# VHH binders against q9c0y8, part 26

Target 1, 316 residues: q9c0y8
Amino acid sequence: MSASHPGILHEYTERLVAFELVGKSNVTLTSNVTRSLLLFVGGLGDGLLTVPYVQELVNPLDEIGWSIVQVQTQSSYIGWGTGSLKRDDEDLHKAVDYFLHIGGADFSTRKIVLMGHSTGSQNVLYYLTQSILPNYLIAGIAQAPVSDREAAYQFNGKEKTKELVDWVKAEYLDKGLGNDVLPRSKVENFFGEVPTSANRCIDLTDVRGNDDFFSSDLSADDFAKTFGNLKEISGSTAHSQLILLMSERDEFVSPSTDKAQLLNRFRESIRPTTSNSSLSGIIPGATHNVGPKSSPEALKWLINQLITALRSFIDQ
Key: E = the ipSAE of ESMFold2; O = the ipSAE of OpenDDE; V2 = 0.75 times the mean of E and O plus 0.25 times the DockQ between their complexes.

## First folded at step 10 (VHH)

Design R17W (framework vhh_7xy4_2; at its last look DockQ between E and O 0.08; V2 from the best seeds 0.00; counts 0 for: pae O 10.6 > 2, placed apart)
Fold by OpenDDE, look of step 10:
Structure R17W (fold): chain B 316 residues (1-316), chain A 122 residues (1-122)
Amino acid sequence: as target 1 above (316 residues)
Amino acid sequence: QLQLVESGGGLVQPGGSLRLSCAASGFTFSDWEMAWVRQPHGKGLEYIARISSGGGSTYYSDSVKGRFTISRDNAKNTLYLQMNSLKPEDTAMYYCARYIVTWSGGKTYDYKGQGTQVTVSS
């Protein structure tokens, strides 16, 4: 059944919005100077309230002085087909800047945590590794960081994926047609009805493509370029925290993959080591988006883990 | 007004066969990937088969692979599911669904019909 959710719609750019979900306390980011912000970005195909657990976070976070805002980017819904991590990052920077400044100078102590789901995890890691971070961005949370490339292997076949990549490279990229949208008849098995550019296809499905952060066949050197390159907070030697939360029953991760081992590989690659949070872990019984097929305890675990994390950030 | 209407369900003995049909209307059927999903009583929704918009590619869950065949006639706006070698565990409500691809772990369909009941019993 459809439901209504109270909140504030923010225009953080001329054309993009973000929705602040308001909890039972009715406290908003601009009504309390001590209110902190969990800024949430979904994955491929996601928009507002498309990730089931987001609405379940509102009241628990509200109780501890945190608001949750869901960001719409140009990549939201079907926009990802012609997008890029770079473009996403630009949008997210605008969002972060907007939410830092709303309410005026009295709200300058606001803390922001960036949380991503699925491909949103690439956004989080990208954000943390590209430039010096402001002092108000204190952590990133990557929920269900999975390899889109390996997901394609699982659902479409490794050989077919490679054939697609080779074909796109030969017929588009090599000809300077990277921005062209691929014929639906050729890629619908991979991307459905989403118009997908040649570049985006390669980003998501090529080995060491631009989005290839979480593949299990990547080397330590590959991880060093991403996990190993967290930027410092401006004006200090401190760094933001990175929390990785994998889903135990993530359907986009091969059953043959040891998720615990993979998570450890990610964590061991995090630099500086002080950014490697002990709160990283595997959500028990959780499907990819911690949805209805998850164990009953999965959502509760996630909520508790987030509360623990968010409290710890404020105490620092 | 988008509609998906399933038919062809019924009672069948183990080892028997059924052919389900789904009549689609209210949208350009040939533009969409379609799927069959089923829901056993008291259980969650299970995806069992999907077919590309043009019908050139088909995919099956392990539970039905080799026994079920999904097909479509775009000229008739109809989706089919040929079910052979039926087992008691195939007992469920079967739904025709318009399939959408998301890599976010969300819903993989945006619309489904009212369903047709399939019961496999001796």
Scores: ipSAE 0.005, ipTM 0.207, lowest interface PAE 10.6, mean pLDDT 93
Fold by ESMFold2, look of step 10:
Structure R17W (fold): chain B 316 residues (1-316), chain A 122 residues (1-122)
Amino acid sequence: as target 1 above (316 residues)
Amino acid sequence: QLQLVESGGGLVQPGGSLRLSCAASGFTFSDWEMAWVRQPHGKGLEYIARISSGGGSTYYSDSVKGRFTISRDNAKNTLYLQMNSLKPEDTAMYYCARYIVTWSGGKTYDYKGQGTQVTVSS
């Protein structure tokens, strides 16, 4: 199924685009220099208009004077297979820099919230922990911060995942072939038809691989390196807020995992403690991407949480 | 019990046509993307065609594009492959497969049937 979605396609850097969805007011980021935005990045396999709840956010956000923009990175669609968190982060910084200045805006009048779905949650956490944050990036939102490694364990088996990791290290990494694409027949049960590099496979599936932020078997010391390391906002005594939104019926989280307990472990690791938003929670009845199999209240709950958060940034 | 049963294979001359069928049971057929996969004797599997759960989107490999047509009848839980302009290179065991999206978003199959042989020879 398809539908038309009115909006503006921005080329924020050479060959990469972001899609600004336009709500009923017809106000755009170009036409209003004070308008703030939710910048959205999806997970593995995602691109423009692939995460079903994003289209539903347009008018609720428009009603409170916010725009939503979906960013395409080099990792969008199948590009993730040869990408990395670092490459994604570089793309996202270019997108943020672009949107700060369009329409004649400057950093003192326009604020940005970075939101990620699924592995986009790793992008958000990485963005907030690598360098001093500009004063215009006021929050990060991670929806479905789910471990890729533990999903691989759940669906492919822990033993098979470890076998793959060991084989990739021996046949590729130890031979300096980290950028080589793995044979499809060897990895198709993990990555399907997506061309996947040895490095990317390790990032996603090895213990403490570069993407391994959310696994339930990580230690408090592991979480301290990420959740505990949110960077300061330049020229401010305040820090960017981090909001974590888990899906109650997330099909990529083991039934044996206590999501409330895991969420609390993430939140208790957040430093500075003032960045630990009270708006974090579990979306009732939600599947991974809050899609059609979710209960009807799931989307409404998500919208209400996002509106509450975004209003708090303009009602100060 | 999940079952996929292929039929309609046989011997055909080059340039001829065959229609394969796959009867599905043990799962909600209309919820699943389906595929045809083939294996020439002594060689690896080739993904040749797939169709979305509702039938609205199809994909074909370059080797069969324009000659083969995948279709489905969700009321009868049946998948089809119409094969026209057959070539000796199409000789293979043909499998009906239930196509999935993995946890990583990649696409593959999680179950295939026992297959039906197609032989293209003069």
Scores: ipSAE 0.447, ipTM 0.754, lowest interface PAE 1.8, mean pLDDT 90
ESMFold2 (binder alone), look of step 10: mean pLDDT 82; pTM 0.816

Design R4Y (framework vhh_7xy4_2; at its last look DockQ between E and O 0.81; V2 from the best seeds 0.51)
Fold by ESMFold2, look of step 10:
Structure R4Y (fold): chain B 316 residues (1-316), chain A 122 residues (1-122)
Amino acid sequence: as target 1 above (316 residues)
Amino acid sequence: QLQLVESGGGLVQPGGSLRLSCAASGFTFSDYEMAWVRQPHGKGLEYIARISSGGGSTYYSDSVKGRFTISRDNAKNTLYLQMNSLKPEDTAMYYCARYYVTWSGGKTYDYKGQGTQVTVSS
């Protein structure tokens, strides 16, 4: 069903937009320069309003002086198939810089939290491991940090996935055709109708591909290169907090995977250890995107964790 | 156990009509978008019509728009294609397909039965 959603559509760079949802207070990022924000990026296939819990966050966050902003990147909707984490990161840096300064705000007054759902979690982790962090990105939140490669293994088969990877390397990468779109007949059971480049396929489905941050078969040394490499906030001795929120009933995680153990392996790898938030956890009864098939308690739990975190950033 | 069984094809004169049916079993039919796909002899697949899981939205290729009507009866687990004003170029094997979202968020179909032949000739 269609609906009208009150908010402000921002063009944060040429032809890329973000939607600031407006809560009951009618306070906006342009009307209050000390107001802080949760900047939200979805996963593969997502765009504005596609992740169902985002709208439910608007008023709880508004009550504590936070806005929520949904960002569109070049990878939104079907654009991800010819994109990369690096391209996404460039878009997100532009969005963060834009929202830092709107209304005359600056880094000393406005706090920014970057939250990602699904492959948006890869965006968050990638952002936090950049060598230069803005002095205003106080935390990253990764909801459903799920391995794309292991999802491919589960749904398409491990051997079929390896066969695809080998074929793409031989027929495209070895021939300098990494940016070429793959024939749909070869990839439709992996990527459906989304035009997908050879490079993107490898990033998502090869062992240690550029997106392969969350696979359960990665080693502690692998996690040290990502979770263990959070950068200082520029102009500060502090680091961003990292909060990891797995969904208990995530349909894209193998039933054989012990989510609590996997979450603990991620958390134990976080450096500095002071960035390892105690608010990380498993959302009880939640599906991948905390959607309608989730238990009734899932959304409340998520909201409570987010509010607790965001309050703590104001009180510091 | 998952099955899609097409029926209702046959030989028809140009300008005639046929109604295809697809009986679905082994899954919750009302949860899925469904489609009709055709394959002319020796040629590739053409997606010709699609209908949302609840039946409220339909989409047609330009080649059949205005002549064909897709519909569904979720109580009977059945997909239909009403084909009017048939032309020789509509001659093809017709298949129903279940659309699904892959783990990566892309949409595709995951089942195609034996099909039902439609032949339009004098």
Scores: ipSAE 0.442, ipTM 0.779, lowest interface PAE 1.8, mean pLDDT 91
Fold by OpenDDE, look of step 10:
Parts: structure tokens; C-alpha cells; sequence
Structure R4Y (fold): chain B 316 residues (1-316), chain A 122 residues (1-122)
């Protein structure tokens, strides 16, 4: 059923918006100088309020002095088909900059945590590893970090995925046609109705593609390039925190994959080690997006874990 | 075994009406978005109408908008297509299709029935 949500629509660029969900207190980012921000980015196919648990976070976070904002990027909804992590990162930087400055100079102490769902987790990790971080970006949270490549293996078949990759490379990339959109008739089983560029296809489905952060068959060296490369906070020796929250019943992770082990592999790769949060874990009974098919305790666990994390960040 | 069985097709004069039905079995019908697609002879498949799993949202192609109505009864596992003001260009094999979301968040269909023929002719 459809529902209405109170909030503030922010134009953080000329063409992109972000929605600040307002909780019961009616406190907003610009009404309280001490208000902190959880900036949320969805995964492939996601837009505003397409992740079910987001609306459930509003009041719990509100109670502890945090606002949640969901960012719409160029990749939102079907835009991801022609996007990239780089493009996403550019949009997210603009969002972060906007929300840092709204309200004026008196709000300059605002803290921001970036949270991503699904492919949003790639965005989070990408953001934390590409450039020196400002002091107001204090942590990243990756919820349901999963391999799109392995998801393709699971749903489309490993061999078919490889065939696709090889075909796209030969017919598009090798010919300098990486920006061309692939014929729907060829890739519909993978990407459905979403216009998908050759480059994006490769990013998502090729071994060590640009989005290949969370595949279980990656090496320690591969993880070192991502998890092992968190950037420092500007002007200090401190680093942002990274919290990984896997869903126990994530349908995009192969049943043969030991999620706990995989999570540990991710965590052990985090550098500096001080950025490896003890709050990382597996959401009990949770499907990928902690949706209706999740155990009743899953959402509660997520909320409590987030509250704990967000409180800890402010105390630092 | 997943099954979609279309019915209700036939010969009708221009301006006439038909009501198509699709009986679904072998899966949880109420969990899926459903669609009607049609294929004119010698042409490709055309998506003409879609309906959300709960029936609260409907979508139509421009070619049928205002004339066709898609609906569903989840209790009966049945999809419907009310077709009014039929035109000769509506002549096609009509299929009931089950839509799904891919791992990448895209939408497509994984199954369609055997179809029911609709012929609009004077």
C-alpha cells in the first residue's frame, strides 16, 4: 500500500534531489545545529523509499539526533544501466557537500555517515577509498554488500555470464563502443528492461570489474585494493569507520557461501585495522533488503545496530 | 508446474469488446506482477498492459490506453484484460505473462501462456 512520508526535498544539484525524512520530533538538519546526518544510497533499481527498512529508521534515528536522507543519484531507478561507480561517487560528493553546508556556517560541525544498500555498498566503499575524507564524514555503512557478478552466476548461470562478458568485450569494448547500450534481446535476462551500456555490463559481471568488490572468489590482494585502502580524514591521522552488515538470508548470496566467513574475509582486509568496526555483523533472519520475508527480529536488530553505531560515532 | 492459461479470445467486429482471462497455477500468483503481451502475425511481441502484484497499480501502452483495462483477482489466481473499442490493429495472439525483477533490479517476464487469438474484422 502507498503511504505518505513527511520530509524535506532538497535540491543538492541542479537536477538531482535528496529527501530528508522528518521524524516525530519535526527536527530537521537546518533546525538544529547539532543534528547529524545518515546519508542513504540504494542499490540497483532503487530510488526514493524503495528500500523497505529506510522508513523504519526515521523515528529511531530522530530520537537520537540523527536525520536520514535518501539520495537520488543519476543511477537511481533505471539510471544505473548507463552509470558507473565514478559517476555515483561524483553525485554523492555533491550531496555530501550540500548537506554539510545547508543551514549556514553554524552547522559546519554536522557529522555525516554514508550508508549504502546492496550496490550502494560499492558506493560506500568506493567513496571511502578514492580520496582523503573530510572530517565530517565519519563512517560508512555497507548493508547487504553482495557481488553482482556472483548474483549473475546464481540467477543466470556462470557460463552464460561468461559468454555475455566475452561477447560484450568482443563486440563493444574492443571496438570502442563501451558507451553503447546493449540490445535488450541479448541481455534482458540479466538486466531486464533497464537500458544497460556495455561498460556497465562489464562493471557488474566481469571478474574484477569496476564493481567487483564483494565476490567470494576474490583474492586477498583484490580485497587489499578496496577494503585495504581506506583513506584518512583530512588534517588528522584518523580514519573513517567501515561497518559491514550482511543479511543472513540474502537471496543474492549463494547458499553454498559461508557468509560469516566471507564477512570475516572482508573485515580482515580492512586497512587501517582501526577502521574495522566491531559492529560489523550479520543481520539475523534478514533477506537482502530486510524486507517482509525477513524474520521479525531482523529489522529490530538492524535498527539497534545502527543506533549503537551512530551513538558511538558522535562520542568519538 | 507453472502454468498460465489464457482464454476469452475470438472473432469480433470493430468497435466490439472482449474480455480475456488468464488462469495461473503452480506459483504464488499474488507475489508477482503480471502483464498482457500480444503478438500480431509476423510481428514481434508487444507489451500492452501490466499490473502490480496487489493490483493497485496499472500500466498501459499508448496503443491500448483508454480502451483496455487490466485487472486481477488474487483469490482466484486470475488475470483479466477487458478490451473495448477494438480495432483491426488489435488483431493478435494475446499472452498472459509473469513479470519478475532480475538480480540487477530490472523487470522482465520469465513465463507466458500459450495465448488466445483475438481477431478484429468486419
Amino acid sequence: as target 1 above (316 residues)
Amino acid sequence: QLQLVESGGGLVQPGGSLRLSCAASGFTFSDYEMAWVRQPHGKGLEYIARISSGGGSTYYSDSVKGRFTISRDNAKNTLYLQMNSLKPEDTAMYYCARYYVTWSGGKTYDYKGQGTQVTVSS
Scores: ipSAE 0.369, ipTM 0.769, lowest interface PAE 0.9, mean pLDDT 93
ESMFold2 (binder alone), look of step 10: mean pLDDT 84; pTM 0.834

Design R5Y (framework vhh_7xy4_2; at its last look DockQ between E and O 0.85; V2 from the best seeds 0.47)
Fold by OpenDDE, look of step 10:
Structure R5Y (fold): chain B 316 residues (1-316), chain A 122 residues (1-122)
Amino acid sequence: as target 1 above (316 residues)
Amino acid sequence: QLQLVESGGGLVQPGGSLRLSCAASGFTFSDYEMAWVRQPHGKGLEYIARISSGGGSTYYSDSVKGRFTISRDNAKNTLYLQMNSLKPEDTAMYYCARYIYTWSGGKTYDYKGQGTQVTVSS
């Protein structure tokens, strides 16, 4: 059913927007100098309010002095098919910059936490590992970090996925046609109606592709390049925190995969070790997006975990 | 066995109306988004209408918007397409299709029926 949500639409670029959801207090990022920001980015196919639990976070976060903003990037909805983590990161940097400065100099104490869902988790990790972070960006939260490659294995088959990768490499990448969009008739089982470039296909489905952060068959060295490479906060020796929240019943993770073990492998790879938050964990009873098929306690657990995390960040 | 069986097609004059039906079996009909697609002779498949699993949301291509209405009866496992103000360019084989989400967040159909022919001619 359709619902209305109060909020503020921000133009953080000439063509991109972000929606600040306003809670019961009616306090906004520009009405209170101490208001902090949870900046939320969805996964493949996501846009505004496509992740069910986001709207449920508004009031609980509002009560503790946090606003939640959903960011639209060029990758939003079907845009991811021709996108990249690099492009996403550029958009997110613009968003962060906008929200750092909005309200003026009096709002310089604002803190920002970046939260990603699904492929948004790749965005979060990418953001934390590519460049020195501003002092306002204090943490990243990756909810439902899953391997798109392994999801393809699960849904389409490992052999068929490899065949696709090989075909795309031979017919497109080797010919310098990486930016070409693949024929729908060839890839619709993988990507549906989303126009998908050759490069994006490889990013998502090739071994050690650009998006291959969370696959269970990656080595410690692979994890060291991502989890092991968190950048410092500008002007400080401190680092942002990284919280990983995996869904217990994530349908995109193979049933044969020990999620607890996999999560531990991720956490153990985090460098510096001080960035490895004790608040990482598995959302009990949760499907991928903590949606309607989740156990009733899943959403509550997520909310409580986030509140705990966000409070801890302000106290630092 | 999953089955989609279309009916209701035929020959109609321009400006006329037809109502297509699709009988679904072999799966939980109410769990799936359904769609009508059509294929003109010598052309590819064209999406024309979709309806949410519960029937609360409908979507139309620009080519049929305002003329066609998609609906469903989950109790009868049946999908409908009311076609009004038919034009010669609406001539095509019409298919009922079951839509699914891919792992990547995209949408596609995994099954379609044998189709029913609609011909609009003077």
Scores: ipSAE 0.261, ipTM 0.666, lowest interface PAE 1.2, mean pLDDT 93
Fold by ESMFold2, look of step 10:
Order: sequence, then structure tokens, then C-alpha cells
Structure R5Y (fold): chain B 316 residues (1-316), chain A 122 residues (1-122)
Amino acid sequence: as target 1 above (316 residues)
Amino acid sequence: QLQLVESGGGLVQPGGSLRLSCAASGFTFSDYEMAWVRQPHGKGLEYIARISSGGGSTYYSDSVKGRFTISRDNAKNTLYLQMNSLKPEDTAMYYCARYIYTWSGGKTYDYKGQGTQVTVSS
């Protein structure tokens, strides 16, 4: 149902916004230098409030002195089709830099956690392990860290996905046309009406494409380059924590994938080992976005895990 | 088996009206957005109207906006297109289509029927 949601719209850089949802206390990041935030980024096709649990986090986080802020990037809605994880990372760093200081705060009192849903999980992992920009996050949370390539295999077929990848490489990448938008008629079974560049298609659907962090057929060496490479927090010897939350009934994960085993492989690859949070887990009864078809306990479980994590970052 | 069966096409004078129907079976109709697409002779498909699964949101191409109305009856598993003020350029094969989100969040159809011909001619 349509509704109004109270909050503050921040322009964190020219023409890009983030929405700070306001809880019952009416305390905001501007009004309180001690207040910390969960910065939230959605997945492909997402924008403000498209991930159904975000509004439900407002008051639980408010009760422990945390705001939730939903960020729009250049990739929000259909913008992802001509984007990249690198472009997203640049947008997210601008948002973090903005919120780190609003209201007169700084890192000594204000903590920032980046939480991503779906391909937002690739944003989190990229931020913490691949970015060349300074890291000021105390933690990252990846909800539904799902392989886009293996989703393509499940829904379009492995052979059809490989055929598309080979065709895009031959007709675009090998010709220096990586930024060109692919003909919709060739890719609509994968990307629908979203204008999608050759590079973006390869990032999402090729083996070891730039987004390919979570596929079950990746090697331990592949995971060592990502999960094994957590950055220090800038100006410190500490490292960000990483929390991984898979959805038990995720409709974009192949039935043949053992989620518990895959989660364990991710977690065992995390370096430093002190960044491997014990709060990682599988959300019981949850669909991909923990939506209305999830079991009733799924949202409660998610909220309890988030509250436990966020309290731990303040009580240091 | 999934089936979409269009009906209600025919020959009509410019300025006239037709109502198309599409009977759906083999899937939970109320879970899906539905669309009407058309194909003029020798041309590609044109997406002309779309309706949300519950019927609360509709979208139209500029070529038909204000003249055509998409609707649905979820109890009867039927999609409708009311076409008013018909013009010769509306002559086409009309298909109903089941509209989906791909795994990447884009929108397209995954199935369309065999179509019903609409001819607008004096």
C-alpha cells in the first residue's frame, strides 16, 4: 500500500540523494553527533523503499541510537545497466564522506555500517576489499549475497548464458565497444527493458566477471582475492567486520546450491579472521528480499541480528 | 499448460470501438502483470499497455494513451483492452502477454498468445 514516510532527504553530492528515515524519537544525524548510521544500498532495479524490510528497521534501530539511510546511486532503478561496481563504489564513498561529518560528528563517535541487499552485497564486498578509496566503515553487511551469473544459469540456462557471453565478447569487447548498449532484442530475456552495456552484461554473467563474487564454482584462490582482502579502516590498524546473511528460501539461488556450505566457504576465506563475524547466518524462512512471502519469523530474526551487531559496534 | 487466448478482433471503421479479451489458463493469473502488445504487418512488436497484477496501476504507450483502456478480472482470469477512437494506424495483430521481471529486475514478457487481428479501414 502507498504511504508517507517521514525523513530527511540529503543531497550528498550533486544530484545524488540519500533518505534518512526518522523514527519515533525524532532524533536525526544532524541533531546528534553521537548517532550512528546504517547506510543501505539495494540491488539491481532497487530504489527507495523497494526492499520491503527497510521501513521496518527504522524504529528498532532508533531505539539503540542508529539511523537507517537509504542511498540512491547512479545505478538505482534502471541506471545499473550502464554502470559498474566501480562507479557505485565512488557514489557510496561520497555518501559515507558526507554522513561521517553531518551534524558536527566524526569517526570517534559516529560509526557507519554499509548494508547491501542482493547486488548491493557486491557493493559491500567491493567497498571493503577492492576499492582504492579510503575505508571509514566499521562493518559491512551483505544480505542475500547471490551470484548473478548462477541466477542467469538458473533462469536462462547455462548454455544460453555462455552463448550470450561469447557473442558479446566477439561483437563488442574485442572491437573496443564495451560501453555500447546491447540491442534489446538480443538480451531482453536476461535484462528486460533495461538498457545494458556490453561491459555490464559481462560483469554480471561471465565467469569471474567484475560482479562475480559469490558463485559456488569459484575457487579458494578466487575467494582469497576478495573475502581474503579486507581493508584496514583508514587511520587505524583495525579492519571492518563482515556479516553475511543468506535467505533460506532465496528464489534466485539454484536448488542445487548448498547454502550452508557456500556460506562456510565464504566465511573461511575472510582475512583477517577477526573480521569474520559470528553473526553471519541463514535467515530462516526468508525469500530473497525478506518480503511478504517469507515466514513470519524471518523479519524478526533479521532485526535481532542487526540490533546485536550494531550494539557491539558502540560498546567498544 | 500455460495458455493465453485472444478474441474480439475484427474489421471496424475509423472512429469505431472494439473490446479485446484474453482468457488465461495454466498459471495463477492474479500473480502476474499483464500486457497488450501489437504487431502491424511487416513491423516489430509494439508494447502498448500494461496492468499490474492487482489492477491498481496501468501504463500506456503514447500512441494509444487516452483512447485505449486496459483492465483485468482476476476472478475470471481475463485481460481486456477497450479500444476507442480507432485509427487506421491501429491496424495490427494484437497479443496479450504475461509480463515478468527477469532475474536482473528488468521487465519483459515470457509468453504471448496467438493474437487477434484488428483492422481499421473504411
Scores: ipSAE 0.437, ipTM 0.763, lowest interface PAE 2.0, mean pLDDT 92
ESMFold2 (binder alone), look of step 10: mean pLDDT 82; pTM 0.818

Design vx8R (framework vhh_vobarilizumab_d1; at its last look DockQ between E and O 0.88; V2 from the best seeds 0.63)
Fold by OpenDDE, look of step 10:
Parts: structure tokens; C-alpha cells; sequence
Structure vx8R (fold): chain B 316 residues (1-316), chain A 121 residues (1-121)
């Protein structure tokens, strides 16, 4: 059923918005100088409130002094088809900058945690690894960090995916046509109705493509380039925390994949090691987006884990 | 094996009615959005109506108020009630299963062989 949600719509750029969900306390980021921010970014296809558990986080977080904001980027909904992690990162930087400054100088102590769902996890890891982080960005949370490439393998077949990649490379990339949108008739089984550029196709489906962070067949060296490259916080030797939360019943991860082992591989690759949070784990009974088909305890577990994490960040 | 088998097509006079059926097998029918498409001679295939797994319906403008899409999950059957038929409704009608891809995009991956509906005086 459709529902209404109280909140504040923020124009963090001229053309992009973010929605601050307001909890029962009615406290907002600009009404309390001690209010901290969980900035949430969805995955492919996601927009505002398309991830079911987001609305369930509002009140629990509100109770502990955190607001949750869902950011829309150029990649939101079907925009991802012609996007990139780089573009996403630019948008997210603008969002972070906006939310740091709203309320004025008195709000300068505001802490921000970036949380991503699904492909949003690539955004989180990308954000943490590309440049020196501001002192107010204290952690990243990657929920359901899964490989899009391996998802394609699972749903479309490994060989067919490879054929697609080879075709796109030959017919588009090698000809300098990376920005062209692929014919729907050729890629509909992969991307549906979403207009998808050649570059984006390769980013998502090629081995060691730009988005290939979480594939199980990647090497330790591959992980070192991403997990192993967290940037320091400006003005200090400290680093942000990275929390990885996989879903136990993630339908986009092959049943043959040992999720616990894979998660451990990710965690072991995190550098510096101090950024490897002990709060990483597997959400029990959870589908990819912790949706209705999840076990009843899945959402509760996620909420409790987040509360624990967010409290810990403020206390340190 | 996923199968969709349409039936109920035939010749009907303008203003007449016809009910199409699509028998589904090989998958959990109740979990999927289903749709009817049609293809008239010399034209492309077009969406006629769709129904979500939850029962929400949508229609092409050309058939709104005349056609009704419904489903019986117990029988694994999709229906299209067509009333006030017009010559321009003449087409092969196809039943289709919608899916969401791994990337979140939507498409149809299976459809039936089609059933011919001819509206003529």
C-alpha cells in the first residue's frame, strides 16, 4: 500500500534532491546542532524509498540522534544506465558538502555516515578510496555488496555475459562509441527497459570493470586496489570505518558462494586494518534488500546493528 | 519448462465480445506480473494490458473501458475479456510473463504462441 512519509526535501544541487525522513521526535538536521546524518544511497533502479528497510530505520535512528537522508543522484531510477561510479561520486560529494553546511557554522560538528545498498555499496567504497576524506565523514556502510557481473552470470549465464561484453567492446568501445546507448533488443535480457550505454554495460559486466568490486573470483590483489585503499581523514592519521553487511539469502549471490568466506575475504583486504569494523556481518535470513521475503528477524538485526555502529561512531 | 498457451481467439463481429485465456505452467504464476500483447497485420507488437502479481491493472489507451485483464492464480490462468470489439482490434494476441532483471530493469522473457482475434462484419 502507498504511504506518506514526513520529511524535508533538500535541493543539494540545482537539479538534484535528497529527502530527509523525519522521525517521531520531529527533530531535523537543522533544528538540532548535535544531530548526525546517515546519508543513504540506493542501488540500480533505486530512487526515494525504493529500499524497503529505509523507512523502518527512521524512528530507531531518530531515537539515538541520527537523521536518515536518502539522496537522489543522476543515476537514480533508470539514470544508472548512462551513469558511472565517477559521476555518482561527484553527486555524492555535492550531497555531503551540502549537508555539512546546512544550518550554518554552528552545525560544523555534524557527523556523516554514508550508507549504500546494493550498487550503492560500490558508491560507498568508491567514495572512501578516491580522495582524502573530510573529518565529518566518519564511516561507510555497504549493505548487500554484491557483484553485478556475477549476478549477470547467474541470471543470464556466464557465456552469454561474456559474449555481450565481447560484442560491446568490438562494436562500440573499440570504435570510440562508449557513450552510445546499446540497442534494447540486444541487451533487454540484461538491463530491461533501461537505456544502457556501452561503457556502463562494460562497467557492470566485464571482468575487473569499473564496478567490479565484489566478485568472488577476484584476487587478493584486486581487493587490495579497492578495500585496501581507504583514504585518511583530513588533518589526521585516522581513517573512516567500513562496515560490510551482506544478506544471508541474497538472491543475487550464487548459492554456491560461501558468503561468510567471501565477506571475510573482503574484510581481510581492508586497509588500514583499523578500518575493518567488527560490526561487519551477515544479516540473518535477509534477502538482498531485506524485503518482505526476509525472515522476520532480519530487519531487527539490521536495525540493531546500525544502532550499535552509529552509537560507536559518536562515542569515539 | 515455462509455458504459456493462449486460447479463445476467433472471428467476431464488431461490437461483439471475446474472452481470451492463457494457461501458464512451469513457474509460480502468482509471483509474476503478466501481460497481454497484440500484433496487428503490418504493425509492431504492442502492449494491451498488464496485471501485477498483486492484481493491479493497466491498459493501453486504445482498449481502456473495453478490455479487462484478470487472473486466477489457483488455475494458473490469465484472462482478457474483450468487449465492444472493433475492426482495429484484429490481431494476434500474446500472453507474456514480466520479470525484473538482475539490474532492476523490467522485461518479458516468455510468451505464448498467440491466438488470432479477427473482428469483421
Amino acid sequence: as target 1 above (316 residues)
Amino acid sequence: EVQLVESGGGLVQPGGSLRLSCAASGFTFSDYEMAWYRQAPGKGRELVARITSGGSTSYADSVKGRFTISRDNAKNTLYLQMNSLRPEDTAVYYCARYIVTWSGGKTYDYWGQGTLVTVSS
Scores: ipSAE 0.632, ipTM 0.897, lowest interface PAE 0.6, mean pLDDT 95
Fold by ESMFold2, look of step 10:
Structure vx8R (fold): chain B 316 residues (1-316), chain A 121 residues (1-121)
Amino acid sequence: as target 1 above (316 residues)
Amino acid sequence: EVQLVESGGGLVQPGGSLRLSCAASGFTFSDYEMAWYRQAPGKGRELVARITSGGSTSYADSVKGRFTISRDNAKNTLYLQMNSLRPEDTAVYYCARYIVTWSGGKTYDYWGQGTLVTVSS
């Protein structure tokens, strides 16, 4: 069934919007200079209201003085097929810059946390470790930091995925056609009807492709280049915190993957070590997007971790 | 080894009825949305009806009120009840399995071989 959701639609840059959900207090980022926000970016195929737990966060966060804002980027819905992490990063920086200042706020009063679901987790890690743009986030939260490449292996087969990668390199990349959209018949079992460029296919499905941050077969050296390189908060000597939240029953992670061990490998790579939040963990009973098939305790656990984290950022 | 096998096609007079069946094997049928498509001579395939794993249905405008999609999860079988048949319903009818890929893309990853329905006097 359809429902209405009270909130404010912000045009944070030309043609791109973010939706600020409004809780019981009716306090907004425009009405209160000291109100902070959780900026939320979904994964492939996501857009406004597609990740089911987001609406459930509104009132718990409101009670501690935080808004939740759902950001639309050029990659939202089907736009990701011809996008990149770099393009997403540019969009997200524009959103952060916009929200940092509305209502008369600035960095000294308003705290911003970027939370990503699924491939939004790659957006978070890219923002905090790879971006050349100024960092104004006090923390990043990656929920379901899942390897797209290993998901392709699980669902399409490892050999079929390697064959596609080799073919795309030979027929497109080696010919300077990286921006060309691939023939639907070659890729529909990977990407469905989403128009997908050769470059995007490689980013998602090749070993060490540009999105390949979370694969279990990556080396410590690979993780050192990403997790090991968190940047300072602009105008400060402090660094953003990084919180990693894996879903215990994530259907896009192979049953053979030891999630606790993989999470520990990510966390052990985080530098500076002061950015390695103790609030990272595995959400008990959770499916990939903590949706309706999750155990009831999954959402409660997630809410508790988030309110604990967000409350701690107010006292800094 | 996923297989979809249609049956129940044949020749029928305008205004008549047919019931198509699609026997599914090689996967957990109850977990998947299923669809019927049809292809008239010289034309592309077109959607006729869909049914979700939970039983929710949708129909092409051209068949609403005349066709009913249903499923029997205990028998791994998809059905299409076709009533008030018209000559323009003449086509090969295909059963298809719907998926959302790991990347969120939407497609039909398996198709049956089809069953011919001819509506003619």
Scores: ipSAE 0.520, ipTM 0.808, lowest interface PAE 1.5, mean pLDDT 93
ESMFold2 (binder alone), look of step 10: mean pLDDT 84; pTM 0.824
ESMFold2, look of step 11: ipSAE 0.507; ipTM 0.794
ESMFold2 (binder alone), look of step 11: mean pLDDT 83; pTM 0.820
OpenDDE, look of step 11: ipSAE 0.628; ipTM 0.901
ESMFold2, look of step 12: ipSAE 0.469; ipTM 0.778
ESMFold2 (binder alone), look of step 12: mean pLDDT 83; pTM 0.823
OpenDDE, look of step 12: ipSAE 0.620; ipTM 0.890

